VHH binders against FAS1 domain-containing protein YDR262W. Designs and how they scored, part 15

Target 1, 246 residues: FAS1 domain-containing protein YDR262W, of Saccharomyces cerevisiae (q12331)
Amino acid sequence: KNVVNLITFKDSNGKLHKRLAPEEIPPRLHNSQVNSYPLGYKGMRDFSRPAVNLDDILGTQQRKQQEFLAELSPLSLESKLSLVNEVQIFASYVRNDVETYNKVSDPNEDLIIIAPTNRAVSQLTLKPWQFPNNIDKLESDGATEKELDTAIQENISKFVRSHIVVYNDDKNSYKKVSPGCTLLQSIDFTESKKSDSETGGDILLKKEGEVYYVASSRDEKFHAVESIENGSNGVILMVDFTLVGP
Short names: E, the ipSAE of ESMFold2; O, the ipSAE of OpenDDE; V2, 0.75 times the mean of E and O plus 0.25 times the DockQ between their complexes.

## First folded at step 9 (VHH; framework vhh_8k46_1)

Design g5 (from f6 with E100D; at its last look DockQ between E and O 0.36; V2 from the best seeds 0.59)
Fold by ESMFold2, look of step 11:
Structure g5 (fold): chain B 246 residues (1-246), chain A 121 residues (1-121)
Amino acid sequence: as target 1 above (246 residues)
Amino acid sequence: AVQLQASGGGFVQPGGSLRLSCAASGRIFSRYAMGWFRQAPGKEREFVSAISSSGGSTYYADSVKGRFTISRDNSKNTVYLQMNSLRAEDTATYYCAKDDYASDSYYFDYWGQGTQVTVSS
């Protein structure tokens, strides 16, 4: 039997695509992070810090099922991203943004990752590496390989960082608008605005009934969270849309 | 956008060797992981080998491990497949493909025209 494992998916136009499954090709190990940390320091979570809890962030009463399902996971968000087949394209982009990858791997960070599915990314009219910098135009204008690589890296970083929130209960990384609705700041929002002390944000998180919803604050078009993966240093909210696009 | 052309196929006896080449156009070749696939008549296209954008990581299907070697030369926009100890079951059209997302995601949706490899006495 053939041992190749191909993922087949259907895009929004009904066209079938085949991809090499990520588990056939393990993620690249980032050796500089391993060598830079003290043995065990970055590998140990401060257990006095509570796990990220969505109901606390939303200002709602903790539901009984969430209490029982919000178990402490032994796996980091880095490990979870590499294992969730439905988000492997996004996971590959995270690995290509070294600063963000360092945070995702750090047991003393607390992150909310809004991870678009492979389907959501695949139906974009441009790949995340192609916008907002217009790579085709740069190439036709005679940009050097270094200039193209820099522009591509900026595109990837902006896409990745628009989907990740650094949760800090003692910092204003989120603002409860009302019970069940919270405004969040992505890493990209924080880095781009550099506002005085503004409590604005680019991501809305809402709970209605038993379902969580995410929207860009720009259009307020809410999409249901398809699944929640709890990790040792945060949570992954899987969504079938992207927070930024071409 | 990118154009891929595999070459270097031919007739070879069992136990023989061939080296396939795949030339690509464009200046961002060094950001793409590359792969080799093959398709025999009446069969589905199957994975053969892949190489990371830098060339630092290589991957092989179980059926070719130890016999095939993938490599790349980013200065020439070329990926190679050295095929040794060829067997009759290696007879197929061989295709090269690029990573669709330029992120070592190993998602291949496009490949060029193939090159025929025939292993027969």
Scores: ipSAE 0.569, ipTM 0.812, lowest interface PAE 1.5, mean pLDDT 79
Fold by OpenDDE, look of step 12:
Structure g5 (fold): chain B 246 residues (1-246), chain A 121 residues (1-121)
Amino acid sequence: as target 1 above (246 residues)
Amino acid sequence: AVQLQASGGGFVQPGGSLRLSCAASGRIFSRYAMGWFRQAPGKEREFVSAISSSGGSTYYADSVKGRFTISRDNSKNTVYLQMNSLRAEDTATYYCAKDDYASDSYYFDYWGQGTQVTVSS
């Protein structure tokens, strides 16, 4: 039995919601188990590996500061996500995708997580578990519970993986499309083989002044990154939109 | 739209027990965390208890810890709240809530109709 507090908050539409306070989530939920997924990675990061550097990705000169900050963070991205109150829906999805959970918990991974806010997720016409597999249609067509469950899981996995980029120092995971703008590949994009060329991508990242912007390559509507959290194995960019939608 | 129907409320003496039930409509009930809230007259709605989709994790407000037990039967699409050692301060309308994100986010945005619990001598 855990004693936790639920917080009440209003969304952008003034609608009241209740959720668990992140600080009161039991350690097991922070570190290993929302759905009892074991943390398989217990090792320390090899610090000889370069940390995720957004400026490097963008070809901008300020390499040193982000690398330093990332190296100083002892917490994995998984742990960091659990501490960011504004992205707990997304965080819950990460925990419910075993493969993704393992990646964000692996100290030897290097990831860029584009984490949508709770507000952004809640404002969708359909919830992430409802698309792209049309759950209502499946149900109407007489799908079994197992089929529905599978479809829901696929939707969740696709959603979360569409918001995560595997960073590599050899720059194979991104392409500069213009000065200060880089095309990135989400995990979902990579897995779907949507691009016959290594030059394709689904996420745009740019920097104007001191502000980073993210967009889907589909519509190229840039949104400002509201906050950046550094982890031992990457970076979280919190954004008030979703990269994918119904 | 998902419907939540709470039942089991009533009048009970201090020290008595009640069991609330909440039946949820829809498919794949096992994907969603469930919760109970209560609202006393003149007070804000407060958290009482929550349970994970699998039932493996339960959460309680301090005020009810040790007295209330949340459980669920996924085969019946139902969540329960066993309330023992009831006190006058437990008097409230109790509401069932559903986390409809299918990920144990405990982001409750679905609410059922309330059931009244009155504890009085």
Scores: ipSAE 0.780, ipTM 0.916, lowest interface PAE 0.6, mean pLDDT 86
ESMFold2, look of step 9: ipSAE 0.556; ipTM 0.804
ESMFold2 (binder alone), look of step 9: mean pLDDT 79; pTM 0.790
OpenDDE, look of step 9: ipSAE 0.777; ipTM 0.915
ESMFold2 (binder alone), look of step 11: mean pLDDT 79; pTM 0.790
OpenDDE, look of step 11: ipSAE 0.674; ipTM 0.863
ESMFold2, look of step 12: ipSAE 0.354; ipTM 0.684
ESMFold2 (binder alone), look of step 12: mean pLDDT 79; pTM 0.791
ESMFold2, look of step 13: ipSAE 0.557; ipTM 0.819
ESMFold2 (binder alone), look of step 13: mean pLDDT 79; pTM 0.790
OpenDDE, look of step 13: ipSAE 0.769; ipTM 0.910

Design g6 (from f6 with E100T; at its last look DockQ between E and O 0.47; V2 from the best seeds 0.63)
Fold by OpenDDE, look of step 9:
Structure g6 (fold): chain B 246 residues (1-246), chain A 121 residues (1-121)
Amino acid sequence: as target 1 above (246 residues)
Amino acid sequence: AVQLQASGGGFVQPGGSLRLSCAASGRIFSRYAMGWFRQAPGKEREFVSAISSSGGSTYYADSVKGRFTISRDNSKNTVYLQMNSLRAEDTATYYCAKDTYASDSYYFDYWGQGTQVTVSS
């Protein structure tokens, strides 16, 4: 007898919200029609491909300790995201961005997901679907349903893609800015990048001692990573802030 | 502000049926998951049913599974709850809820006015 579990979430204003437990929500069956990833992508990760290692990214010599802790979870980041209760708003947005969802589900991708907590998302003055395209203004201006839908989707996609890095060690697009600090490019940044400027990034990753920190390159305000989850195709860094805001 | 108007409640005998409706104001109704909750006197508000934005996924509390059916018509901005085989324990004020994040997150922050359902012989 599958008891539907509800969880109670308290926002920054002390308001109580009720939500379905993540385990009750089945993964969205994305209509395979748009990106026919060959059925083979549901396959097993190439074992010859090393797991994403944060210390390697940062150039910090403490390889040995992370290797021990990196329980190679056979689960993809998509599966892992569904299990982390604290980031389910973000996870729901990932599921709503088909291209990103496919990447997160691909066992042969290497991703760094900077996942904002539900609290962080709820503290925003606007919901992620409401910016940067001003949905209220569009409505007031007489936008069609299709136009609104498109704008909302763009907002969601931008939000999600601003929090995910496709890691490639062969890409000269990542820059070490100081010892233990690396400048990374989000998917959003990479997509917006004009072909000519190979240099730059929008996400800073730093390690001090045993603690990882993340910041936007815009303000360079570092926030401690609260928890790390390892997947077969990358890592989830849970943070109590959003990299982008209204 | 999003308005939710629930209707269809009433008095029925055990074994009877009711159909609740909830009309939502606003645009892009098809982006929001919808839900039904109920609250009996002296009890906490409890989950009854939810439906995804597309209608492709439905969820039910164990207590109503097999008896209640949630559905939606996006062209009418309306969600429905068909309640069959009603029992005395189903007596409650029923509330319609709308997802907050337009992503099937099933965070319900928007609530409509309740409609009373009374099941009694």
Scores: ipSAE 0.795, ipTM 0.921, lowest interface PAE 0.6, mean pLDDT 86
Fold by ESMFold2, look of step 9:
Structure g6 (fold): chain B 246 residues (1-246), chain A 121 residues (1-121)
Amino acid sequence: as target 1 above (246 residues)
Amino acid sequence: AVQLQASGGGFVQPGGSLRLSCAASGRIFSRYAMGWFRQAPGKEREFVSAISSSGGSTYYADSVKGRFTISRDNSKNTVYLQMNSLRAEDTATYYCAKDTYASDSYYFDYWGQGTQVTVSS
């Protein structure tokens, strides 16, 4: 009843408007199939699994860690993404990548989502569906509708998966660089690796004082995390930049 | 480069009906949510209606709910707005818009040419 979806538009003067949707978007069918039991409910998280803890990942564990864990929401990251208006565009891309959407909805995953704000995505010179595959060129070169759709889906999936980390304690999934600074592997990075023996990552996470920072490992330009949303299966770090671009 | 052309506007008496069309040129129309917006002289552009890329979900501003119906035909690259029980306050230029991010984001910042709707006795 009180589940809200916003419609966003820019008027002729460039002013951004947001309006409540009068009707709820129907649930996606893939979500109901993946998470349903014969009685139509989702499975339970294994309560022995600890919640994602940024201080453990950074090697800065302290008493504030316990307060952070006690404040964790019972809602999944899928639910939290649908409620955070400032990341509406990114959330829509997550819903359009079925494999990633399934992970975000899975109570037995542990994820770190680095969610770019609508402002960050809007500043890109190309939309996430337009790169790295050059869609305009493919169209002018005579690509079929199916070829265009496939290339667009690849672009969307790469964008989404470059912003999401599957947290685990395996040796190859992350590396603590120094106290308070850790190198992480996005889903896109791990799917693109040639060998499991390789180490490294594409995302840097750092803490200075009480503020967390994120950078691409490519340029090491750190940006402050603007807010943290806790979910039952991980955390969302809202940032005002994108980890990949044109 | 997708272009949008709204048409079907005109003069109508209060209580009357009009059907607007928006033709899109280009490919992958079926990936885009579509929207209708309107602007009266001296007023800001306002949301009227939106429809998902598949056509399975529709949204309406409170001021038009129950009177207007949005629909689409992906085989014709066209979105429609059926406007019934028209009122003087519905007088405006009507614009169609395409989802900027091709994701059912309902984020609209590109507009086609508008079509004028005038509701007057």
Scores: ipSAE 0.574, ipTM 0.817, lowest interface PAE 1.5, mean pLDDT 82
ESMFold2 (binder alone), look of step 9: mean pLDDT 79; pTM 0.793

## First folded at step 11 (VHH; framework vhh_8k46_1)

Design h1 (from g5 with D104E; at its last look DockQ between E and O 0.49; V2 from the best seeds 0.00; counts 0 for: pae E 7.6 > 2)
Fold by ESMFold2, look of step 11:
Structure h1 (fold): chain B 246 residues (1-246), chain A 121 residues (1-121)
Amino acid sequence: as target 1 above (246 residues)
Amino acid sequence: AVQLQASGGGFVQPGGSLRLSCAASGRIFSRYAMGWFRQAPGKEREFVSAISSSGGSTYYADSVKGRFTISRDNSKNTVYLQMNSLRAEDTATYYCAKDDYASESYYFDYWGQGTQVTVSS
């Protein structure tokens, strides 16, 4: 019986939308395989391992790395996603994909999360759970509850995993195209590869001047990164578009 | 797509009670957080109440807390708003709304047709 705050945001069509403030939304617990002891496996990061550096990935900037080494016990990307008002819809989808949520919470991962804003997600003509599997058609065709749940989960997982890159210093996760432009492989791209020899990627990251840009490799339409959040296990690049859509 | 139908509005005297219902179509209703909003003539639409997909968490605007109760029956694809101790300022068109089903983000981006509540003597 909580008194709640609402926030308002404007979509690309000028229509105002309302939602609960992030602090009013309780964390949702997922069924997970966690250690029953007080000390969890995900409670510590080896702080000798440097944080993700976007300029290293792009091959354009050789600034000093010492500022990353001075960082101790920063908030995880899971915590950062929960705190950023502008990406709460995407954050909720991440929590619905247990495998991905575990990676985002894992201090031993290094991730690049390209997080669409609430505006970008809200203006999709179909919600992330509705495509690419056509849920309305499956329902009208008499699909069982289990079949619907499976199709919905596949849709959510594909959407979430198309926006997240595992940056593990493995050359398979990225390929520099030119100075200041790098081709990245999302988790979804990696899981969809037909062979380990398959090259390429589905995400372009570019830096021009002091601004970072992201595009889908399919259309190469670059959008500016609106903000960057650094966490203990990677970075969040906030963008006002989605990398996949209906 | 989920279709929403709000009903149960009417004319009520101050201090009276009324129960609104919102029926939804589709077999996946139980996966949505749901909400109630209202709009009086010449005023902006305002939040009234919200309920989690399971019904385990409820939320209220300050102006209605203690007087209104939200509930849901997932077997009937229906959410309810019990309104007690009604006041003239509760006069408005009441809309039910759904959250984005799989995210439980409490992001209400679809409104059904509203039902009119008028509180007057």
Scores: ipSAE 0.034, ipTM 0.488, lowest interface PAE 7.6, mean pLDDT 77
Fold by OpenDDE, look of step 11:
Structure h1 (fold): chain B 246 residues (1-246), chain A 121 residues (1-121)
Amino acid sequence: as target 1 above (246 residues)
Amino acid sequence: AVQLQASGGGFVQPGGSLRLSCAASGRIFSRYAMGWFRQAPGKEREFVSAISSSGGSTYYADSVKGRFTISRDNSKNTVYLQMNSLRAEDTATYYCAKDDYASESYYFDYWGQGTQVTVSS
C-alpha cells in the first residue's frame, strides 16, 4: 500500500506548511493542455561525452575528483533535483517549464543548475511566478485568464532559466574574468541576446580553496555553494539565494 | 489575498456519505494544487487527499483510499471531497489546503475555517 508521505516545514515567516514528500510527486504532473511540449525520455547518455567539470571551467586543478563523481552518477539532473529536499520549490518550477524540464532530463545535455534553497525562494517578497510580470496588477486590470496564465508561465520560465547554464564544450562560450573566476551565461541571458556578438554573462562562478561561490554579475555578491550534486548530464549547485528577484 | 471557504460538513451515520466543497477566491485557481486535511480532537492534523492543478493527478491517505474521491472544477474555483462509506474514525474538522507556489510543488497551507464532519450512530 503506497503510503503518502508528507513533510512539515516552516517558511521564512515561521508559518507551517505541509508538503508531499519529493518521492511522492511524479516527475510529470503537468497536463498537456498547459504545456504544449511533450515530456520524453531521450535515452542514455553518450559516455564518450565529457561531463561538466567545474574546475575545467574555472581553470582550477581538481579535475580528477569531479570526473570520478560524474561517472558514479547515472541519474539525470532531473532525477537528482527530485532527491534534494532543500530545493524542491525550484524543482517544481523546473517541472512547470516544459522546455527546461526536457533539457534537464536530456542525458546528453551538459548543464550547470544553480538551485536556490526553499528558504531563499521563500524569502522573496514575491513568488517566482509573480514577477517580473506583475500578476496582481494584471489581475486588477482585468486581464483574461489566458493572459494571466501566459504571464505566470513567462515568469516561471524566466526564473528557472535564469538559474540554469548550458555548458558548451566550446571553451569560448564562457569568459574567465580572473583566476578561479568565470563568467557564465544563463539560458535566460542567452535567449535575451539580440546578437551573437554580445559577449558577457550574468552569473559569476568562483572557487576559493575548496569552496565554490556564485554571484549575479549585477551585484557581484558572492554566496557560498552549500552542496554539489552531480548528475549524468551536469551539476547542481545549491545556494541560499536567488540569482534574480522582484 | 486568496481565501478558502469550506462547506458540506455535518452529521452522518456510519456508512453514510458527505461531499465537502471548498471555494477559492482569485482568478488563477487552475495553477494551484489543492488538498484536504483533517484534525480530530487531540490528534495532529493529517493529510487526507490532494489533487493537481489540472486534476490529472490525485493522492490519498491510506486510511481513505477507495472511500474518498477528490475532484475539482476549475471553472468554479472549487475543490470537492466526496466521502463515502464514512466511519467513526473519519470524525474530524476538515480543512481545505492550497499549494502556495502556483506550481505542482504541493506545499500546502491552511486558511479559513474548517468544516466539521461527525460520523456517529
Scores: ipSAE 0.282, ipTM 0.691, lowest interface PAE 2.2, mean pLDDT 83
ESMFold2 (binder alone), look of step 11: mean pLDDT 77; pTM 0.769

Design h2 (from g5 with D104N; at its last look DockQ between E and O 0.70; V2 from the best seeds 0.00; counts 0 for: pae E 3.3 > 2)
Fold by ESMFold2, look of step 11:
Structure h2 (fold): chain B 246 residues (1-246), chain A 121 residues (1-121)
Amino acid sequence: as target 1 above (246 residues)
Amino acid sequence: AVQLQASGGGFVQPGGSLRLSCAASGRIFSRYAMGWFRQAPGKEREFVSAISSSGGSTYYADSVKGRFTISRDNSKNTVYLQMNSLRAEDTATYYCAKDDYASNSYYFDYWGQGTQVTVSS
């Protein structure tokens, strides 16, 4: 595919950005080793497992559980991310973290993806590949190309994994704080904790009225979820902020 | 910080050829997709071509497909645009741009200085 369209968007500061249309960007699966599954693909989903249901996680409305399930798509979250124009910067970062990309493509995972909009990412004072490791400083300090590539990949992985929750119906991956408010553990949080008995989380999810809200547990500043996209292996919550930043 | 400098513009007759180059500073050039854009006087800047970080994927505007070829040499931190069968309509200032968010995100947020291409008798 060699003929492309560009789209233009303007961030909240008025800065103009240009990009290839999201449907023009091919998958990057050939840049990863998929050794957990035969032939580099996932099997059929175990449909005895219920779909992710935000109201069940929050301990709220029964009818919303049923309506949420009815809206599930045959498309995986990987496919859905590639189709949601408003989150294509984040989607590109997900593709650059091979381990996470494999989870997003796995029909037997159940994920909650808190996807920052292109506007939210573009407003960051540093790009996700530039923090928390200071890439300019590493370059100035004479870091090798391998050291720079590793530091950049660590930055990308931390950014991506801070926005994705592996839902676990055994209740060892989340904690209800109050009716309608639940503390979740991102992949990054889970990989950083010392033991499975360690409690807490880095993401708050709550529902007030018919609107869902997300906050970092660090500042508890709630932001409304702007839209919800259903996939076969979870849900995407689009938000106009990032859970981590410089 | 990465800086971009486009060069190789000039005057050429219709049907002629020209090769643009864009040199990048910094040591992480091979991580980024690169692109070429052009702007004629009084017109908006338009996409010409893009190339993936490895050079394995190339993209072209329909108006230049088959006449223009994008390539890169990561050992020299340079991207090229070979322009053949030039037409008067190709007269513009040509800009190179760098993908600024992630490898192969194709978000072109940083632009070099342009180089003028003029196609006339």
Scores: ipSAE 0.372, ipTM 0.713, lowest interface PAE 3.3, mean pLDDT 79
Fold by OpenDDE, look of step 11:
Structure h2 (fold): chain B 246 residues (1-246), chain A 121 residues (1-121)
Amino acid sequence: as target 1 above (246 residues)
Amino acid sequence: AVQLQASGGGFVQPGGSLRLSCAASGRIFSRYAMGWFRQAPGKEREFVSAISSSGGSTYYADSVKGRFTISRDNSKNTVYLQMNSLRAEDTATYYCAKDDYASNSYYFDYWGQGTQVTVSS
């Protein structure tokens, strides 16, 4: 076994946390008894497929640079997420949602991952597994372990899927609301739609100058993207807030 | 709120063995990675061992590798630390820790009460 590395960090409240380094965490941590979806090899990306391009989505003029970066990033978003220390809480939840993990690992997907920082997640009054299903209440009401587990998994899935957008080359899949601003649909939003004809979105992506901004459509409070990581199957936008909260 | 209760500490001679136990309250124990830390007088708290929620993955500090074994019984909401071949340098207060995100994230931010382990001739 390899040397175990721990990192120490303080949250916004000054509370000390100890965490295993990302490289020490195996990618498949979820018990197969809980999630019946096997993780499989997805092969190589079809390079004839267009990669996610934020500027194309936004109608802004930096297409060449993003294409170049995408070509240099042979790793999938799953792999890339593991390398971004600042978003490892979120990454752990992605790994815990097998369906989403498989999607993020699929080289032939095209995804926009809005990854909240550890700080952002830690600032929540409730942890992502505790809402929207109130786990404490369920427990106090005498819910079975299975019921609790199901509720927790639903919470985790909802949280993760609220931060991931599936990009498709369909021009009608996203709505440009203004120059440099586009309304996107999270996986959660898409899954909650009653019909395919339902329009709208839950995530706003904006570019001003060279800076990208993300907001929930609920409050339209834009936050600057702190960093961008390109993968073979999409892009990670690191942000210091969560798109959903308790 | 989840409570952690550690037990099993005591006095032992070098080369001896102890088994620590940590019982966690709550009904979702199987969702949490668990860990053991220790703190000697005048030293910082250090990592000893961790185990995934399912028990499928275990981690050890180099200083205890081959001597300590972490395990868990999810039916009993308990994590164990079997300590063999104990040394004087293993003398410390041992703390049980819980991953608080219920996703094997290994963010240890919840601590139980410590149990003292003293290895002395």
Scores: ipSAE 0.642, ipTM 0.854, lowest interface PAE 0.9, mean pLDDT 85
ESMFold2 (binder alone), look of step 11: mean pLDDT 79; pTM 0.789

